# VHH binders against Branched-chain-amino-acid aminotransferase 1, mitochondrial (BCAT1): the designs that were tried, part 22

Target 1, 366 residues: Branched-chain-amino-acid aminotransferase 1, mitochondrial (BCAT1), of Arabidopsis thaliana (Mouse-ear cress) (q93y32)
Amino acid sequence: KIWGFRMHGTKAAASVVEEHVSGAEREDEEYADVDWDNLGFSLVRTDFMFATKSCRDGNFEQGYLSRYGNIELNPAAGILNYGQGLIEGMKAYRGEDGRVLLFRPELNAMRMKIGAERMCMHSPSVHQFIEGVKQTVLANRRWVPPPGKGSLYLRPLLFGSGASLGVAAASEYTFLVFGSPVQNYFKEGTAALNLYVEEVIPRAYLGGTGGVKAISNYGPVLEVMRRAKSRGFSDVLYLDADTGKNIEEVSAANIFLVKGNTIVTPATSGTILGGITRKSIIEIALDLGYKVEERSVPVEELKEAEEVFCTGTAAGVASVGSITFKNTRTEYKVGDGIVTQQLRSILVGIQTGSIQDTKDWVLQIA
Key: E = the ipSAE of ESMFold2; O = the ipSAE of OpenDDE; V2 = 0.75 times the mean of E and O plus 0.25 times the DockQ between their complexes.

## First folded at step 8 (VHH; framework vhh_enristomig)

Design x05 (from w06 with Y32N; at its last look DockQ between E and O 0.82; V2 from the best seeds 0.79)
Fold by OpenDDE, look of step 8:
Structure x05 (fold): chain B 366 residues (1-366), chain A 117 residues (1-117)
Amino acid sequence: as target 1 above (366 residues)
Amino acid sequence: EVQLLESGGGEVQPGGSLRLSCAASGFTFSYNDISWYRQAPGKQREWVSTIYSGGSTNYAESVKGRFTISRDNAKNTLYLQMSSLRAEDTAVYYCAAGYDSWSFDYWGQGTLVTVKP
């Protein structure tokens, strides 16, 4: 009679202590000691920057945060000697609900990748790019302006940091991200842009790097900008190098014309930078029912426009009040209730989270 | 390797419908603007439609109201639903993809659409 000892396995009810993750008291996120009402568009030193380097195989290593400061660079670095470098521009926004938001960061990553290919560079993956940007923003969270006070401008850099003598691709590349709080470019009441059409010096040429956000694109136009500014203009509108008959873009912005229900912008065609703001505005306009044309735009067509505006990361959507071409000044509609304002409002609303993002354009990082 | 493969072309009567597909591989489909172009015999290639990375759509005036462009990012596939087809719609239809809507890095081989009685 083998007494089967029924081992009553006492199922210890693992009391899943639902740790009530107590609502972490939103610790009153301490803002940096900045005059948020008087922010400009200038470099403000933040706390941290992000960096990583490529390995010999072209892959980028795990990045790291360091305190914002000078970088160590070999004097024979490719960027210094041969201009092998790219920049990006993007912004982090603080929503009214306290969220920190990035706007279409994947497009910045893709644009850098495309630029890197054109410049014979290795680039971080989309994931590595976004991660670097996220870490930068999170480490500098106190520098993200309060809602309505601005944004944290972010500058991703990719450059040849390897040392070499002779025109060749660098043996090493550095990906670096830093940020600066900036004011909203177009506060209510900011003056519309007055543009001068440059007839002599082109910004880009066919087969060049006009469609790439290369470091070397900006140096060549500094004198043109200086001359225009000395004459009282806000910036310069460039013409195509080939014919001198078609408008291309502003120094750091794309241009749009409004003609009734039609919005016209120059096709990028390799000489114009494909702006992320540009792309977004095109989609917004289409969704609103506007006709959108991407094509060659003769400079003479500027006279037919009711409104003109520029788009860029720094500028957002900026109204153009006038354009001067061959000593003729054409004025455009500015102010409230215009198409430019409508487009701006929707874009900014999406970027800041006040308008629901239906296109997966906004990435929440905090 | 980047590939764009068009399909769905064929012969159709005037007023008929046809659906084209473009299967994409070798790049991040969802981040790109994708377009249809067509080239009729003896004519230049012309833009037909674009679907942007955010999902907005644009159409040439000649096809507006008759054609519908769409995309399935999960399948890496572009579509063109064509209705009320006309003889003038006869062409080889090409799929194009790129970061910018007018700077296409990749093109398909095309698919022939013939509209005839």
Scores: ipSAE 0.914, ipTM 0.963, lowest interface PAE 0.4, mean pLDDT 91
Fold by ESMFold2, look of step 8:
Structure x05 (fold): chain B 366 residues (1-366), chain A 117 residues (1-117)
Amino acid sequence: as target 1 above (366 residues)
Amino acid sequence: EVQLLESGGGEVQPGGSLRLSCAASGFTFSYNDISWYRQAPGKQREWVSTIYSGGSTNYAESVKGRFTISRDNAKNTLYLQMSSLRAEDTAVYYCAAGYDSWSFDYWGQGTLVTVKP
């Protein structure tokens, strides 16, 4: 032809369709048409997702919002062939005063950067990560549940989208953020959890990726979780791979033991994920005057604990009602007036703005 | 380049006081938990105190009430105010920083504190 652009014969290894919606439409509806009283922790498609890609120099482009939709991937993408991928989990909350709040989003951003270093990936900067999350929340503001009805769960996702046939780091990375309104992470809802101690299959090994939030960590735990759930347990409690004698964590949550004025949690030490709820609960407990110990925790200490709870962004602070180890079931205090409830109430109060944030943990975005 | 540079060590009499500092550079100081550790001659390195990224503090029982940890995020500096010093406090003191409170990626070179008998 006389004149025109010649496209090269390839598309990007991963892409989304770029779409825009007017600002007026974004602000017309306060709440989506959702039965807010019957939310669980299942995917509810929201309006928009955020996407960006790395340039050749490893920096990320200006991101964009698109309609929630499928991702196009080259079959040779690094994530598909070599598991180069990381996830994050975080929530946006609506306060009683109408604010829309994020909780410690810089820690999610830093955790993704740390994981990216481990996985030989480029990562967005802290600013780019937080900006992408903010755009996603604002574009989906009508999907942020009313106060007391849950939260908008956000899934930042980073993966190797560049095509490669060899075992090598991808040449291109995609950063995505999408959200779903949620409430009950565990099937039990507000009921206390019952855990089974897994003695044979560890979650993580020294030298592996268990200390970072790699996508490849989660496929292997599915069989163990399925077996435990088929026997009526909520989930499993893993032991360390090195000795088989110390507790580490639940499939997707950290664990704490309470005995008197002492609260104990396994030290992260490279095989346990550094949970942001875990980090926050430690500081809350210290400020309340509890003795907090981060250390190796022999499995036998489960029998000495008065309360046990799990922490995670999805689960929040969840009471454990029982743990079964070998042929022994140990029961724990649950319900009102316990340390677990005290800690949960303070954390949720800070996250939703009903308790004063003295630590600059909350970021107001609306 | 990440650096943690301790200073303020020296010799003191029992009951005396010292103030240690740790100047940090090359990383986002405010996002990190920062700790003091110490290593006495012939002993393993032991935890002394942590100040978490949110400002909460924790102390080993052996130093609680005598040592005060603090941080100045604007100056990227960690402090340890030591008082009522005892002979058993004699050690090389290290600062350490990391994303997690007990998993530290960065360590200083150490500063010697000697409490004379």
Scores: ipSAE 0.646, ipTM 0.871, lowest interface PAE 1.9, mean pLDDT 87
ESMFold2 (binder alone), look of step 8: mean pLDDT 79; pTM 0.801

Design x06 (from w06 with D33E Y106H; at its last look DockQ between E and O 0.72; V2 from the best seeds 0.00; counts 0 for: pae E 2.3 > 2, grease 25.4 > 24.2)
Fold by OpenDDE, look of step 8:
Structure x06 (fold): chain B 366 residues (1-366), chain A 117 residues (1-117)
Amino acid sequence: as target 1 above (366 residues)
Amino acid sequence: EVQLLESGGGEVQPGGSLRLSCAASGFTFSYYEISWYRQAPGKQREWVSTIYSGGSTNYAESVKGRFTISRDNAKNTLYLQMSSLRAEDTAVYYCAAGYDSWSFDHWGQGTLVTVKP
């Protein structure tokens, strides 16, 4: 009669202390203690970050806020070993009326979804993405700069957090959002960009991830950027990998040419990131009566432009003062009263709520 | 499954009008840039018009002032109102949808427009 000792495995219920962040109306100072006048484009630690993980079925769970800090990650996580990760970039703005505004967050969500499909990842729904961003902004409301002082830059991340050895899709994914207050890139008087055309190293190739906002797109161009900067350039303009004859984009921005009443930009064609700022500028330009061409743009056409500007979430609409190609420097119009400034002003006006949004581009968060 | 279904094609006399429709399903229509293309017999496919997600429109020079692109997001439908039709407008017209207007993820089967006396 072998007495089977039933080891009652006491399931230690890991009491997930749901720290009910009781919405104590802490009379939180309207603004964080930051030098808003000297805000740069660098990481400033805010109060909270948002995170959620995918379930086994690929759906994402309800997210949670935590204090901004280090994340716990398995060393065998897909992002670390195989670069399975996407980023987004967006900004929250404070309007003069005190509103906190997001600019076209649904497009960020969709871009992440598209990228996730390309990268064989599960992605949050558009709703989940927007809710995560909203919670992040609300939890960090005091870090949204005063009107005219900047914006709260938001960094949504999607990455393989599941542990695996071998090239494969991760078993788990993490969606994380954090923010940092940043200064408006173009303060009145900021120097126009000086770009160097890179003739040897392409940024992207057909069939690659150039049209996806993948983390792995940036590491490969760091040396190119460093080299250009060491020569006094602001950034690099890349050419297509196939022919080396057509311009594509800058390291983290799309490029536009102004030729009289015509605005020209390279077609995305899978090698160029479809910037949300790019899309918005195209629409604004069309509405103003400009002819807009999305097409292949030969590098030689740069000589024909009166103005050149770049578009991106970080940079906004940035004037290009010069482009150097094969040791020839071409200069462009910069300053006030130019088409670039007009487009910038309208975009920023819509983003900050000073101009009426007629296109449902702005989402009020608070 | 993503579907784009063009309709409204047919025969019309020069100077006449025609309205094309493209019914979309299987994706979030309102977030996409949607375009019309056309292909005449023996010619390459050419861009006709695009309506962006915010509602702005762009047109090829050949159709500017004669064609009007529009969308109804509630109905997931794209339209092309064609007026002052010419013989050179004879083509199969295709609807295309993508997050970016130059990177189309989805194409319709097309609808034939014939402009003849």
Scores: ipSAE 0.908, ipTM 0.960, lowest interface PAE 0.4, mean pLDDT 91
Fold by ESMFold2, look of step 8:
Structure x06 (fold): chain B 366 residues (1-366), chain A 117 residues (1-117)
Amino acid sequence: as target 1 above (366 residues)
Amino acid sequence: EVQLLESGGGEVQPGGSLRLSCAASGFTFSYYEISWYRQAPGKQREWVSTIYSGGSTNYAESVKGRFTISRDNAKNTLYLQMSSLRAEDTAVYYCAAGYDSWSFDHWGQGTLVTVKP
């Protein structure tokens, strides 16, 4: 039998086992047969995924599309043994005018490159990253939800696929992109989160990997988050490891406080992930005339805030209804007519093409 | 290799104007937010202003309305137009580039601004 790529020598650390496909199959229907009104935020297997591997000089090959499927890994692969891997998260949107749009994809590409440097990995170039994402979206075009019915969530993934025993950087890297259609968590207006302040377990330390989107950052948060959810909280709010006095972020989202005309967010100083939604909201707020402060934020300031919101790719811009710190529950404004909703509406409008993009943030791919 | 080179410092009378420049190389300038900081003798380094990759600007309260930050992405150059200068503005001015929380801070070597009493 003929494989989609040739195995070399005695080690084949990873492979994509599905056959390569032509571009013509990617456009056989306008929409997949999905109940778009009941779509959740969970894996829905789509038609295709993109894959490439590093070559002998550390550069990545052109890559190819394959049908969505399992991958093969050597048991000694760096990702399996030493956690050498990075993820990204981004969405493709279908606008009312039929365009298919990406939002600031160069920032996702740069974040992966910077994370790869931190993790001693080879990374695709910005161009290769964006091209792989474009091919994945186009091949899965029928899986991009109709306007107003959600988005295609995209998972670029970079991992050490080369076999190695002993703590060392992998000899080979795989860049993979797949997607799943998802719905907005908060589709009915001003849904609110309830957070619990975690005082014992920090998310990150200076010198660690909390400032990059390493795969190994996410396993450790599961027990803390499960405990909070079992008590009825949506998620936890972490404090800094160094002092235990300043807020940092929630599990996978940045946090903002609204104090009158001032919007405050913890400064990104190596322990807080630099969210693309966070960066975008800062600029939107500044352009609207808000004062924006990026600084250390003592946990006591939570009781001074009128509104609190989180930002992230999965949640978008999500209102926080309450935060519990020790024995004190503080409630915040939610609903329409608040700063959070103003910022969310502008961001979503830009992402979906209903608001003019004056900052060159949107990339049209179809 | 990332490099940031400040220029345009000097002596100026109170109420005067001065324009600082920061020439950048070794990175994709347009993707980065770029900031000015300053440090007076014996004092801590103080944030002055930031221009974001999308062109939005932010200023410390002490300089708001008097200083204007700008960038020219085609020339990889950051500017600070300073007006209505006061003695308290005397400091070494540094430019700094940051992409986000995980990027390394990159700093220039500074340019001295002296506002005469």
Scores: ipSAE 0.601, ipTM 0.858, lowest interface PAE 2.3, mean pLDDT 86
ESMFold2 (binder alone), look of step 8: mean pLDDT 80; pTM 0.802

## First folded at step 9 (VHH; framework vhh_enristomig)

Design y01 (from x01 with T50Y; at its last look DockQ between E and O 0.89; V2 from the best seeds 0.00; counts 0 for: pae E 2.01 > 2)
Fold by ESMFold2, look of step 9:
Structure y01 (fold): chain B 366 residues (1-366), chain A 117 residues (1-117)
Amino acid sequence: as target 1 above (366 residues)
Amino acid sequence: EVQLLESGGGEVQPGGSLRLSCAASGFTFSYYDISWYRQAPGKQREWVSYIYSGGSTNYAESVKGRFTISRDNAKNTLYLQMSSLRAEDTAVYYCAAGYDSWSFDHWGQGTLVTVKP
């Protein structure tokens, strides 16, 4: 039986259900009606999203803004059946001087391209990615929090939207960008994480997708996180699958140890996501005169560290107060006057425009 | 097609200086982290120095203070200024590029540096 469905061929796997909006219908108020002091890190629906689709040859169309809304997918879409999808995460900041800024958006674009190669997907060019992000931020300008009140979190998405019943790469790909205003995790300053070392279930394996930001990486970690949280831990610290001896990363963040003047982080070598905050903190630390070591890090080195911190777009630079490994709890320095705070302050200052950007990391869009 | 081409190798006396270059093409050079590695005859390839896409630098302890890595993003070129050269610096020197540090996608063919006894 075929009721309510057109019988003229394969429907496009994804479509935006409302009219294309050129941006001439943007709101004229500087700020949306949001309780900026009570934001979390959860979805707040904004005005617009950006969309484009691949052509048959793999190039992407110009793209367009539409009102934020649901999308339609063919039941046979590649993302739904075979998991062909990638995400990115980035923020737009409003500086005290009124600028609206992006931080190293070319790295997000490059990371999506690398992930697309791994997943047999077509990806927008770096230029198209950045243009889509810029249009999204500008169209949602009133949703970018006031200075000091958070940031607009941006979610670029790339997924196989073309229909297919065989195990095969999708025939069509959709690139979307939407945003949600969020608070920074460190608005209150000094909260620290308590991590549990997971010894049984690794996050990633050689030959898997743990080194790229594939959508399919995130469902499997939910049970491990739930169990750790039910025991009172903030999150999980994973070990490598190959040996079980070396630390890798937290669920959604990279990890660093401070040992005197040396800062140590696990090398990314295929199973650890190349975090943009991670890359940035490494350079900031080097410029300040710290030694930085990117290497395999035996779990036993956790006992030698003075400070531990995590890095990620959502968490920024987050202090770790303790790590529990094999029923041994090790505590770390937190609070003001420590290396973690120094690095966090410089990074946030660059991102918001209050510290001079000597590295061409900041892109002004308004 | 991605290419990395080293040049500037040669023979030098102990205590001397050389400047190596690595010309890059086929990718957006400024987005990449770039490194120098070297391999002496019969030895494993070893890391020499690294320059991040944001311009920060890092060095192996054996070369710190004697070698200087730099990049010219406008010319898509990486440099290694080598001074106070020692016999143990004799090796084929390679440049390598990657999105992340230590995860190199592209390697050059190498240029030979020989420090005379």
Scores: ipSAE 0.601, ipTM 0.858, lowest interface PAE 2.0, mean pLDDT 87
Fold by OpenDDE, look of step 9:
Structure y01 (fold): chain B 366 residues (1-366), chain A 117 residues (1-117)
Amino acid sequence: as target 1 above (366 residues)
Amino acid sequence: EVQLLESGGGEVQPGGSLRLSCAASGFTFSYYDISWYRQAPGKQREWVSYIYSGGSTNYAESVKGRFTISRDNAKNTLYLQMSSLRAEDTAVYYCAAGYDSWSFDHWGQGTLVTVKP
C-alpha cells in the first residue's frame, strides 16, 4: 500500500504586488544628479532598462525592467555572428507643465517591424514596443531632463540573441530599451554642420539595407566618418552607389535643401532611411505652405540651395553651414530667421508640448 | 493580406468632376502615408498626390488646385476628389501605401479615368 504522498505543490502565487502607483501627489519629482546645463550626447547610465525575449513561435513575452547593466549573450548569437539586429532612436521630453511626452512612438515601432521583416526577424508588436518604451521612460523619469535642458534619448534594440552556427535567422530575439539624457542640439550657438561629400564609398546600395535601420549599416562607414572628422568635417554626405551623381543622406540623418519657397529632399528609394524627423519636417513644411519635393537630387543642385539642413532623432533639425564636394566648398545661410529655424522651432514646440499637437504626434506617458 | 482597392473611375467630360476611392485592408491604415499615382497610355507612371499619416497633403504641380486628397482612417479609405478634369488627366489611377514616402510596399490594381469630350 504505497501511500502516494500527493505533494500539494502550493503554487506560491507570486503576488505581483501591482503597486498601484496611485495618483501620487506631484511630489517635487527629484531630478537625477546631473549637470543639466552641460549635457552632451554621450552615454549616461540611468537606473533601469527594459527587455523581453521572443518565444519559439515568434511572439514576445512579457517584458521586465532590470537595473541598467550588461547583458549576457551567447557567443553564437545571431547579432554577434551575422549582424542580425536593428536599432531605433527616439526621445522623451519634459514639458513645461511637467508632462513627459513621446514623439510619434508608433512610427518607431512600425519602422522596427518593417526592418525586422527585411532582416528575417521577429519583432514586438507596436503595442509591445510602445509599452516597453513607456516603462523605460517611467522607470527613469528622474533622468528626463528639465524643460529646455534636453531630452531622454531612448535606444530600442532588436537583435538575434539565439545561438546559431551557420548563416541562419536566430532562434530567439531580444527587444531591449535603454535611455540616456542628452542635450538638445538646439542650444543657441551650436555650430552649423560642415559636411564632406564622400565620392568613393557609398552608404547603401540598391537591394541592400539602406532603408532599414540595421546595426550593420553603421560599421561599414565608420572609417569614412573618421577620415572626414580628421579633416575637420562634422560628418559625411553620401552619394548613390549606382551613379555617384545624386545625394542620399548623412551618416545618421536625412538632408534637405531650401530653394526659395521650395524644400527638396532625396526620395527614400530603399537606399535612404526614412527618418521620422524627416517625415515630420515635411509635414510641417507643407502645412506652412512650402513646396516640398521628394526626388532624386543631383549633387550639383547643392550649389543652388540657400539653406541646407539635416534631420535626425539625435541631431533634430541641424543647420548645415557648408558642404565640400571635389575640393569645392559651398556655404549656406545659417542663423536666426531662416527656414531651418522656423521648422525646427515648430517641431521642438510640438515635441515638448509648447505648441499644441494637432496631428496626434505626441503621446503623453506621465 | 494587404489589399488596396481603387474605385470611382469612369468617363467624364472635360471640366467635370470625379471622386476616386481606395479601400485599404490588412494593415494599420492610420499609420501609413498614402499616395495616388496615375499612368496614362504610353506614359510612365507619375505621382499625383500624397497624404501623410499626420494629415498633411502634397500635390503634383499638374493637379494642384484641382485635386484634393483626403483620408478617412475610421473607414480605412483614401479619396481623391478631382475637379476641372482635363484630357491629360486620362489615366489609370493607383493607390499606393507605404511607411515611407516613395517606398511603396502596396499597390492597388488601379481604376481607369477617361476624360473625353
Scores: ipSAE 0.840, ipTM 0.934, lowest interface PAE 0.5, mean pLDDT 91
ESMFold2 (binder alone), look of step 9: mean pLDDT 81; pTM 0.814

